VHH binders against EG45-like domain containing protein 2 (EGC2). Designs and how they scored, part 3

Target 1, 105 residues: EG45-like domain containing protein 2 (EGC2), of Arabidopsis thaliana (Mouse-ear cress) (q9zv52)
Amino acid sequence: AQGKAVYYDPPYTRSACYGTQRETLVVGVKNNLWQNGRACGRRYRVRCIGATYNFDRACTGRTVDVKVVDFCREPCNGDLNLSRDAFRVIANTDAGNIRVVYTPI

## First folded at step 11 (VHH; from m1 with Y56W)

Design n3
Fold by ESMFold2, look of step 11:
Structure n3 (fold): chain B 105 residues (1-105), chain A 121 residues (1-121)
Amino acid sequence: as target 1 above (105 residues)
Amino acid sequence: EVQLVESGGGLVQPGGSLTLSCAASGFTFSDYTLAWYRQAPGKKRELVAGIYSGGWTVYMDSVKGRFTISRDNAKNSVYLQMNSLRAEDTAVYYCARVEDEWSDEGYFDYWGQGTLVTVSS
């Protein structure tokens, strides 16, 4: 599936899904993926395919595996709100807003 | 050592109310999502309501506005307040600990013994 990703800064330890969790490669999802909380615990492999605007070399070429731990409440500027730690695996954080392919794993 | 014990079921007339309780032990309650499922005779178990450790709640559509799930982490307990009960709410209600994945059918490792709710004439 394709969509947009943004990121958020730590801490990630308290989240809508779990209250306390210890992973750093995590994601919050916007309402269409949230499915009234059914999304919690799902895992996705995410790959950057470019910035949503003209930004040179936005993507690193790597993938990242993330666990859904949170809801990205509006205003949420992406389908995925990746932890900063997850975002920087796949993209330059200066890009800020990227297009991604994400697949269930 | 994980235990979930439901209570509060009984016979009630349509339009009545009941409060179900689930006492938990053997795990760090505040770290887990808890859910209520129900199973009517001859039917598959179905999700009724869930409450995440972060406070987010989920309800099946037919109970929204009538049922309220809540938790008290200090008492290791989760509750289901059921109002405006209908005949179709008749079922055995089960408390469950949600592991890492959500399931509509409730295939989790840890369940209580269930408490019967009968809504009848």
Scores: ipSAE 0.006, ipTM 0.240, lowest interface PAE 10.1, mean pLDDT 82
Fold by ESMFold2, fold request of step 14:
Structure n3 (fold): chain B 105 residues (1-105), chain A 121 residues (1-121)
Amino acid sequence: as target 1 above (105 residues)
Amino acid sequence: EVQLVESGGGLVQPGGSLTLSCAASGFTFSDYTLAWYRQAPGKKRELVAGIYSGGWTVYMDSVKGRFTISRDNAKNSVYLQMNSLRAEDTAVYYCARVEDEWSDEGYFDYWGQGTLVTVSS
């Protein structure tokens, strides 16, 4: 599936799905993916396909595997709110807002 | 040893209220999602309400606005406040610890023994 991704800074320890969690490659999802909390624990492989605006070399060419741990509450500027640690694997953090392909795994 | 003990069930008139309680022991309560399920005779067990360790709640459509799930992590307890009860709410209500994978079918290894709620006049 295709969508937009943004990122958030650590800490990632407090989340809607879990009281305390310690993984760093994690994601919060927008309401359309949240499914009343059924999304918790699902995993996705995510790949950057470009910035949402004119930004040269936004993508690294790598993929990242992430676990859904959180809900991205409004205002949520993407379908996926990747941890900064996960975002930096696939994209230049200066791009801020990227287009992605994400696949269940 | 994981234990879940429900209480608070009983006979109540339509439109009435009832509070169910579940006391938990044998695990780190604050780390887990807790849920109330119910099963009427001849029906499959169904999710009524859930509360995640982070406080997020979910409800089945037919109980939204009438039921409220809550938790008290200091007392290792989860509650279901049931208002505006209807005959269709008659069932055995079960407290459950949700395992690592969330499921709306309600097949988990850790259940209470259940508490009967009967709504009739």
Scores: ipSAE 0.006, ipTM 0.224, lowest interface PAE 11.2, mean pLDDT 82
Fold by ESMFold2, fold request of step 14:
Structure n3 (fold): chain B 105 residues (1-105), chain A 121 residues (1-121)
Amino acid sequence: as target 1 above (105 residues)
Amino acid sequence: EVQLVESGGGLVQPGGSLTLSCAASGFTFSDYTLAWYRQAPGKKRELVAGIYSGGWTVYMDSVKGRFTISRDNAKNSVYLQMNSLRAEDTAVYYCARVEDEWSDEGYFDYWGQGTLVTVSS
């Protein structure tokens, strides 16, 4: 599936899904993916396919595997709110808002 | 030592109501997601309802609108209000602390011993 991704800064230790968690490659999801919390713990492989605006060389060409740990409450500017650690694997953080393909794993 | 103690189970008529309680100790209760699971004879354990540390709730489809999960962080307790009970709700109900991820089959390290709910005439 295709969607938009943004990112958030650490810490990631407290989240909607878990009281305390220590993983750094994590993601919060918008309501359309949240499924009343059933999304918690699902894993996705994410690949950047470009910025949502004219930004040269936004993508690194790599993929990242992330675990859903959080809900991205409105206003949420993406379908996926990746941890900064996960975002920087696939994209230049200065791009800020990217298009992605994400696949359940 | 982490402890979860369920109570409130019993025999109830179809259409009746029952409130389950789970008293927790040995951890910082307000930091954790809590859930109720149930297991009927001969069936897999299944998620009934969950409540996140931030108060957001989830329910399995068959109980939505009939069951309400709540928590009282001052009392380290989580509750399940069950209304409009059906024979199919008969099961042992377990309170669980959610560790890293949800599991529909209820694979976590910390469970209570369970409380039996029987819905029968």
Scores: ipSAE 0.005, ipTM 0.222, lowest interface PAE 11.4, mean pLDDT 82
Fold by ESMFold2, fold request of step 14:
Structure n3 (fold): chain B 105 residues (1-105), chain A 121 residues (1-121)
Amino acid sequence: as target 1 above (105 residues)
Amino acid sequence: EVQLVESGGGLVQPGGSLTLSCAASGFTFSDYTLAWYRQAPGKKRELVAGIYSGGWTVYMDSVKGRFTISRDNAKNSVYLQMNSLRAEDTAVYYCARVEDEWSDEGYFDYWGQGTLVTVSS
């Protein structure tokens, strides 16, 4: 599946799915993936395929595995709102808004 | 040590309302997802509603708009407000602590004893 990703800064401990949680490789999802909260706890493997605008070398070429912990509240600029720690694995944080491929795992 | 005690069941008319309560003890209540399941005679146990520790709620399709799950972490309690009750809602209702992931059939280690809800004229 393909979509857009953005990121958010730590802390990640408070979220819609969990009142407290300690993982750093986590993601919030937009309404189309949220499934009325049933998305909580699902895991995805995510790969960057480019910036959403002209940005040279946005992607690192790596993948990251993330757990869904949150709902990306409106306005939401991406399908995935990755933790900064997760985003940094797959992309240059200066790119800000990237295209991704994500698969359930 | 972990205990879940349901209450509030009873006989109610179709279209009526009832509030179920579940008092929890023996664990850090605010860290856990809680759920209500129900089981009617001859049917499998099914998820009715769940509430995550962060406050997000989920509902089975047949109860959306009629039932509301809520929690009060100060009282270690979870509630199910049931409105517009139908005969099909007749079942034993169970409070459960969700261990890791959702289960539609509710195979968890920690369940309450159940409270009977009967919707009948």
Scores: ipSAE 0.005, ipTM 0.289, lowest interface PAE 10.3, mean pLDDT 83
Fold by OpenDDE, look of step 13:
Formats: C-alpha cells, sequence, structure tokens
Structure n3 (fold): chain B 105 residues (1-105), chain A 121 residues (1-121)
C-alpha cells in the first residue's frame, strides 16, 4: 500500500502496545491500520518513494522493516508514524513527511 | 520457571458476575501481553480478551461491553471481570502469556491449568 510517513523522536520505550520497547525500528499507525489494536506486533517493510512536499533527495533508496507498537495519535500527519531510527534508514529526516510504500511482512 | 495460576471460577446464574484472577511468576510480567482464552466442551479454544504490556486491550465481539480485562503489574496479576454472564460463556478459562499475535486461538507460549466457569440457572 501507499501512504505517507512521518516520524517521532526517541525514546520509543512506551506505546499503546508495549510498556517496554526492545526494538528501535517501530511504527505507530493511523486508525485504518490500527484496527483497534489488532495491528500490534504486525510488521511492515517500508520504502520511500518521494517527499510529500518539495524536498530534493528525500529518499535513501533503502527499505526498513518496522514493528507496529502504537497508533498514530491525532493530529497525525501520516499513515505511518515511524521511529526516527526507522525513518532515517529510508529517508532524510529533514524531509519530515515522505511518500512511502509499505508491505506487510 | 514460568507459571500462570488461574482462580475465581465457579457456578453463577445467568446475568451474574464473576471475576477471574491469574497470578503469574517466573518472568518479567510487565513486559508481556497477557490474555484470557476459553474452551467450552466440544468447542475450539478461543481468545476472550487480551491486554498488552502497554495497556491496550482487545476483546472478542461476543464479550465486548460485558467483560473487562485488566492487569496489575505490581501484583503480577491479570484479571477478567465478567458481567452479564450468559449460558454461552460456560467454559474453562485459561490465562496465557501471549507472543504478540492475535488469532482465534492466539499465540501463547505458556498457560495455566484453567478455571471452570459455569453459567446455569
Amino acid sequence: as target 1 above (105 residues)
Amino acid sequence: EVQLVESGGGLVQPGGSLTLSCAASGFTFSDYTLAWYRQAPGKKRELVAGIYSGGWTVYMDSVKGRFTISRDNAKNSVYLQMNSLRAEDTAVYYCARVEDEWSDEGYFDYWGQGTLVTVSS
């Protein structure tokens, strides 16, 4: 699926799903993906396909696998709220908001 | 050694209430998702309710609004408050440690001996 991704800063220790995070490559998802918490623990492979706004060289060309640990709290400006660690794998954090393809894995 | 011990089961009339408790030991309780499953005679085991380490809860549709799962990390315990009980709720209820997957049976690596809940007039 295609959507938008933003990121949030560490620490990633607390979430709706988990009180203690063992992984840093994590994601909060918007309501349609959250499915009332059923999304907890699901994994997605995420790839950047461009910047949402005007920004050169937003994407790194890499993919990242992330674990759903939370829902994206309003206001949520993306379908995926990636950890900064996850976001920086696939994009320049200065882009802020990127277009992504995400696939369940 | 990981242990889960259920208690609180018994006979109750339709419309009644019951609280199940599960005492856990042998692991870092606060790090794990806990869940209640049930199995009625001749039926498949099914997930009743789950509570993630972060506090998020999930319920099977038939118990929504009637059952409440909660946890007390200080007591290493998980509870299932069951209200408005129905005959169809009759089953052996199991406390389980879940490995981050939800399905009809769920994925769990440990579970207790179970406690019988009988709803009958």
Scores: ipSAE 0.072, ipTM 0.492, lowest interface PAE 2.4, mean pLDDT 91
Fold by OpenDDE, look of step 11:
Structure n3 (fold): chain B 105 residues (1-105), chain A 121 residues (1-121)
Amino acid sequence: as target 1 above (105 residues)
Amino acid sequence: EVQLVESGGGLVQPGGSLTLSCAASGFTFSDYTLAWYRQAPGKKRELVAGIYSGGWTVYMDSVKGRFTISRDNAKNSVYLQMNSLRAEDTAVYYCARVEDEWSDEGYFDYWGQGTLVTVSS
């Protein structure tokens, strides 16, 4: 699927799914993906396909595998709220908001 | 050894309240999702409520607004507060440790012996 991704800063210690979040490549998902918590533990492979706004060289060309640990709380400016660690794998953090393809894995 | 021990079941009148408790041992309680399941005679086991280690809660539709699941990590315990009980809530209630990924059918790897809840006038 295609959507938008933003990021949030560490620490990632607590989430709706996990009291002690140990992984750093994690994601909060918007309500349609959250499915009332059913999404906890699901994994996605995410790839950047461009910047949402005017920004050159937003994507790194890499992919990242992320674990769903939370929902994206409103206001949410993306379908995926990636950890900073996950976001920087696939994109320049200065882009802020990117277009992504994400695939369940 | 993983152990889950339920308590608090009993006979209660319709409209009454009951609190179930589950004492857990043998694993790092705070790392796991816990849930309550129930099974009525002649029916399949069904998820009643679940609580993730992060605190997110899930309820079956028929108990929403009436039942509340909670956990006390310091006591390695999970609870089910049941209010406005109905005859159809009669069942054996099981405490379960659930894997991280949630399914519609409910997925658990350990469960207790169960505690009987009977709602009858």
Scores: ipSAE 0.702, ipTM 0.870, lowest interface PAE 0.5, mean pLDDT 93
Fold by OpenDDE, fold request of step 14:
Structure n3 (fold): chain B 105 residues (1-105), chain A 121 residues (1-121)
Amino acid sequence: as target 1 above (105 residues)
Amino acid sequence: EVQLVESGGGLVQPGGSLTLSCAASGFTFSDYTLAWYRQAPGKKRELVAGIYSGGWTVYMDSVKGRFTISRDNAKNSVYLQMNSLRAEDTAVYYCARVEDEWSDEGYFDYWGQGTLVTVSS
């Protein structure tokens, strides 16, 4: 699927799914993906396909695998709310908001 | 050894309330998702409510607004507050530890002996 991704800053130690979050490559997802919490633990492979707004060289060309640990709280401004650690693998954090392809794995 | 022990079941009239408790031991309680499920005679097991270690809760539709699942990590306990009980809530209620991802099909690795809840006039 295609959508938009934003990011949030650490710490990532607690989420809706996990009281003690041990992974740093994690994501909060929009409500239709969240499924009222049933999405906890699901994983996606995410790839950047461009900047949402005017920003040169937004994508790194890499992919990242992320674990769903939360829902994207409103206002989310994206379909995926990636950890900063996950976002920086696939894109320049200065872009802020990127277009992505995400696939369940 | 992992153990889950339910308590609090009993006979109650329609419209009444009960609080079920589950005492856990033998594992790091705060790291796990816990759930209540129930089974009536001759019926399939159904998930009633779940609570993730992060605190997010999930409920079956028929108990939303009436039942509340909660946890106390300091006491290694999970609770099910049941209000406005109905005859169809009659079942043996089990406390369970969720091994992996949440599933409405109810995949658990450990559960207790159960506690009987009977709702009858």
Scores: ipSAE 0.829, ipTM 0.914, lowest interface PAE 0.4, mean pLDDT 94
Fold by OpenDDE, fold request of step 14:
Structure n3 (fold): chain B 105 residues (1-105), chain A 121 residues (1-121)
Amino acid sequence: as target 1 above (105 residues)
Amino acid sequence: EVQLVESGGGLVQPGGSLTLSCAASGFTFSDYTLAWYRQAPGKKRELVAGIYSGGWTVYMDSVKGRFTISRDNAKNSVYLQMNSLRAEDTAVYYCARVEDEWSDEGYFDYWGQGTLVTVSS
């Protein structure tokens, strides 16, 4: 699927799904993906396909595998709220908001 | 050894309330998702409510707004507050530790002996 991704800053130690969160490549998902918490633990491979707004060279060309650990709290400016650690794998954090393809794995 | 011990079941009238408790031991309680499921005579076991270690809760549709699952990590306990009880809520209620991701069918690796809840006038 295609959508938009933003990121949030550490710490990532707690989430709606996990009281002790040790993984740093994690994601909060928007309500339609969250499915009232059923999405906890699901994994997605995410790839950047461009900047949402005017920003040159937003994507790194890499992919990242992320674990769903939370919902994207409103207001949510993306379908995926990636950890900064995950976001920086696939894009320049200065882009802020990117277009992505995400595939369940 | 992992142990889950339910308590609080009993006879209650329709519209009444009841609180179930589950005391856990033998594992790091705060790291696990806990759930309540129930089984009525002649029916399949069904998930009632679950609470992730992070605190998010899930409920079966028929108990939404009536039942509340909660946990106290300091006491290694999980609770099920049941309000507005109905005859169809009659069942043996089990406390369970969830090993894998939450699903409507559930994946439990441990559960208790159960506690009987009877809703009858």
Scores: ipSAE 0.818, ipTM 0.910, lowest interface PAE 0.4, mean pLDDT 94

## First folded at step 14 (VHH; from m1 with E101F Y107A)

Design u6
Fold by ESMFold2, look of step 16:
Structure u6 (fold): chain B 105 residues (1-105), chain A 121 residues (1-121)
Amino acid sequence: as target 1 above (105 residues)
Amino acid sequence: EVQLVESGGGLVQPGGSLTLSCAASGFTFSDYTLAWYRQAPGKKRELVAGIYSGGYTVYMDSVKGRFTISRDNAKNSVYLQMNSLRAEDTAVYYCARVEDFWSDEGAFDYWGQGTLVTVSS
């Protein structure tokens, strides 16, 4: 599936799904993916395919595997709100807002 | 060891209100997701409402707008405020510690004996 991704800064310890969790490669999802908490614990492989605007070399060419831990409450500027640690694996953090392909794993 | 003790059940007329309470002990309460389940005679136990440690709440459709789940981490307690009660709300209500509301196999770890709510004319 294709969508948009943004990122958020640590800490990631406290989230909607888990009172305490220690993974750093994590993601919050927009309402269409959240499914009233059914999304908690799902895993996706995510790949950057470009910035949502003109930005040279937005993508690193790598993929990242993330666990859904959080709900990205409105206003949410992406389908995926990746942890900064996950985002920087696949994209230049200066890009801020990227297009991605994400696949359940 | 781990205990969840429900209280507040009773007989009420349709349209009435009750507040259920659940006192928890034997674990770090603030780290866990809590939920209320119910079981009517001859039916499977079903999720009524849940509350994540971070405060996100979920409700079954038939109770939305009528029931409110809340927690008080200082008192190790969860509550279910039930308003506009209907005959179909009659059930034994259980407080549960839950790892994942939606997991097929492991929806909850611990639950008590329950508290009976009877809604009758």
Scores: ipSAE 0.137, ipTM 0.487, lowest interface PAE 5.2, mean pLDDT 86
Fold by OpenDDE, look of step 16:
Structure u6 (fold): chain B 105 residues (1-105), chain A 121 residues (1-121)
Amino acid sequence: as target 1 above (105 residues)
Amino acid sequence: EVQLVESGGGLVQPGGSLTLSCAASGFTFSDYTLAWYRQAPGKKRELVAGIYSGGYTVYMDSVKGRFTISRDNAKNSVYLQMNSLRAEDTAVYYCARVEDFWSDEGAFDYWGQGTLVTVSS
């Protein structure tokens, strides 16, 4: 699926699914992906396909595997709220908001 | 051994309130999702409310706004505050440890003995 991704800063300890968690490649998902908690523990492979706004060279060309640990709380400016660590694998954090393809794995 | 023990049930008038408690033992409480189920006479057991280890809560539509599930990891306990009780809330209420909240019943689930809640005028 395609959507938008933003990121949040560490620590990544907050987790509606698991409470305090220690993984660094994690994601919160918007409500339609959250599915009332059914998304907990799901994994996605995420790839950047461009910047949401005007930003040159937003994508790194890499992919990242992330684990759903939370829902994206409002206000949420993306379908995926990636950890900074996950976001920086696939994109320049200065882009802020990126277009992504995410695939269940 | 996993053990769940419910308490707090009883007879209450419509519009009344009850708080159910469930004391858990035999496992790392903080790691697990807990839930309250209920079974009315002649009906299937149904989910009432659930709470993930991370604290996210889920409610059946019929109890939203009236019931509140909470947990105290320090006490290895889960609670169900029931307000504005109705006759249709009458059931045996069960505390459960649930691995997958949305899986079929019996899939890695543990249940208590249940506590009867009767709402009647």
Scores: ipSAE 0.492, ipTM 0.801, lowest interface PAE 0.9, mean pLDDT 93
Fold by ESMFold2, look of step 17:
Structure u6 (fold): chain B 105 residues (1-105), chain A 121 residues (1-121)
Amino acid sequence: as target 1 above (105 residues)
Amino acid sequence: EVQLVESGGGLVQPGGSLTLSCAASGFTFSDYTLAWYRQAPGKKRELVAGIYSGGYTVYMDSVKGRFTISRDNAKNSVYLQMNSLRAEDTAVYYCARVEDFWSDEGAFDYWGQGTLVTVSS
């Protein structure tokens, strides 16, 4: 599926799904993906396909595998709110807001 | 060892309110998802409400708007506030530590001995 991704800074330890968790490659999802908590623990492979605006070299060309740990409550600026650690694998963090393809795994 | 001890059950009139409590011990409470289940006479045990370790709550449709699950990580306790009680809410209520309350019955790690709630005039 395609959508927008933004990122958030650590810590990632406290989340909607888990009171304490140690993974750094994680994601929060907006309401349409959250499914009343059914999303917790799902994994996606995410690839950057460009910035949402004109930004030179936004994408690294890599993919990242992330676990859903959180709910991105309204207002949510992306379909995926990637951890900074996950975002930086696939994109320049200065881009801030990117278009992505994400695939369940 | 893991223990979950329910309390607060009793006899209440239709339309009344009751608060169930569950005291937990033997594990790092803040790391786990807790849930309330109930089993009515002649029925299978069913999820009533769940609360993720991060605080997000889920309810079965028939209790949404009437019941509120909450947790107090400092007291290692989970609560079920039951308002606007109906005869159909009569059941034994169980506190449980669960891995995934969206999966099959066998996903329960631990559950208590239960507390009886009777809604009758």
Scores: ipSAE 0.043, ipTM 0.450, lowest interface PAE 6.4, mean pLDDT 85
Fold by OpenDDE, look of step 17:
Structure u6 (fold): chain B 105 residues (1-105), chain A 121 residues (1-121)
Amino acid sequence: as target 1 above (105 residues)
Amino acid sequence: EVQLVESGGGLVQPGGSLTLSCAASGFTFSDYTLAWYRQAPGKKRELVAGIYSGGYTVYMDSVKGRFTISRDNAKNSVYLQMNSLRAEDTAVYYCARVEDFWSDEGAFDYWGQGTLVTVSS
C-alpha cells in the first residue's frame, strides 16, 4: 500500500500495544491500519518513494522493517508514524513527511 | 447512560486468587476498549490491564503472568482474574471504558465506582 509517513522522536517508550517497550524500529499507524488494536505486533517493510512536500533527495533508497506498537494520535499527519530511527533508514529526517510504500511482512 | 459496575473485590491472603467483574451498559460494548486500573492509598491510579475491542490484551509489568483480563461481549462484561496475589496488589480496582488506556486519567471516558481488593495475612 501507499501512504505518507512522519516520524516521532525518542524515547520510544510509550506504546498502546506494550506500554513501555525498548525496540527502536517501530511505528504507530493511523486508525484505518490500527483496527482497534488488531494491528499490534504486525510488521511492515517500508520504502520511501518521495517527499510529500518540496524536498530534493528525500529518500535513501533503503527499506526498513518496523513493528506496529501504537496508533498515530490526532492530529496525525501520516498513515505511518515511524520512529526517528526507522525514518532515517529510508529518508532524510529533514524532509519531515514522505511518501512511502509499505507491505505486510 | 453509560454505566460500569465493578464487583468481586474482597479480602484475600497472599498467594490467593480473586476474580473481578465489570458489567457495562449504555453503549455498544463490543466496539470499545476496556481496562482495569487500580489505586492504592496515597498512590496514583495506574493501569493494570487493558483489552481492545479486537481482543488484544496488555498488562503492566508487575502483574504479567499473574493477572488475566478478558471480555465477554455477549454479557457486556470485562473480567480480571488475579492469581498469586501480593500485599502490594491491595488497591481499589476500577473498570474503565477508554480510548487509550495509556493516556492520562483526564483523557478517560468512563469509570466505575471501584471495588476494594485487600491482600493481607
Scores: ipSAE 0.161, ipTM 0.571, lowest interface PAE 1.4, mean pLDDT 92

## First folded at step 17 (VHH; from u6 with S103E)

Design w4
Fold by OpenDDE, look of step 17:
Structure w4 (fold): chain B 105 residues (1-105), chain A 121 residues (1-121)
Amino acid sequence: as target 1 above (105 residues)
Amino acid sequence: EVQLVESGGGLVQPGGSLTLSCAASGFTFSDYTLAWYRQAPGKKRELVAGIYSGGYTVYMDSVKGRFTISRDNAKNSVYLQMNSLRAEDTAVYYCARVEDFWEDEGAFDYWGQGTLVTVSS
């Protein structure tokens, strides 16, 4: 699927799904993906396909696998709220908001 | 050894309130999803409410707005506050440690002996 991704800053240890989690490649998802918590533990492979706004060379060309640990709280500016660590694998954090393809894995 | 011990069940009148408690031991409580299930006579066990280790809560539709699940990690306990009780809430209530409470009845790892809740005038 295609959507938008933003990121949030560490720490990542606390989330709706997991009170204590050590993974750094994690994601919060928008309500349509959250499915009342059913999304907890699901994994997605995410790839950047461009900047949402005018930003050159937003994408790194890499992919990242992320684990759903939370829902994206309103206001949510993306379908995926990636950890900064996950976001920076696939994109320049200065882009802020990117277009992504994400595939369940 | 993993143990879950429910308490707080009893006889209440319709419209009454009751709080169930579950004391857990034998595992790192804060790392696990907990849930309350119930089984009425002649019916299948059903999920009542669940709470993730991160605190997100889920409820079956029939208890939304009336029941509240909560946890106290410091006390290794999970609770079910039941308000506005109805006759149809009559059941044995079970506390469970679950890996995924969205899956079928066999998906929980451990559960207690249960506590009977009877709602009757």
Scores: ipSAE 0.374, ipTM 0.748, lowest interface PAE 1.0, mean pLDDT 92
Fold by ESMFold2, look of step 18:
Structure w4 (fold): chain B 105 residues (1-105), chain A 121 residues (1-121)
Amino acid sequence: as target 1 above (105 residues)
Amino acid sequence: EVQLVESGGGLVQPGGSLTLSCAASGFTFSDYTLAWYRQAPGKKRELVAGIYSGGYTVYMDSVKGRFTISRDNAKNSVYLQMNSLRAEDTAVYYCARVEDFWEDEGAFDYWGQGTLVTVSS
């Protein structure tokens, strides 16, 4: 599936799904992916395909595997709100807002 | 040893309100997802409302806007505020500790003995 991704800074320990969790490669999802909490624990492989605006060299060419731990409450600027640790694997954090392909795994 | 004790049930006229309480012990309360289920005569237990350990709340459609689930981690308690009660809300209400409340009866490990809510005139 294709969508937009943004990121958030640590800590990631508190989330909608888990009161305490220690993984760093994690993601929050917006309402249409959240499925009223069914999304908790799902895993996706995510790849950057470009910035949502003019930004040279937004993508690193790598993929990242992330676990859904959180709900990205409105206003949510992306389909995926990746942890910064996950975002920086696939994209330049200065890009801020990228297009992605994400696949269940 | 896990214990969940419900209280607050009773007889209420349509349109009335009740607050259910559930006191928990025997586990690290703040780490777990809690939920309220109910069972009407001849029916299976159904999810009413749930609250993740992170605080996100979910509700079945028929109670959304009328019922509110909450938790107080300092008191090891979970609550269900029920407003605008209707006859179809009549059931035994159970507090449960759940691993995944979206699964049917295989999704939770422990529940209490229940508290009866009767809505009739």
Scores: ipSAE 0.070, ipTM 0.463, lowest interface PAE 6.0, mean pLDDT 86

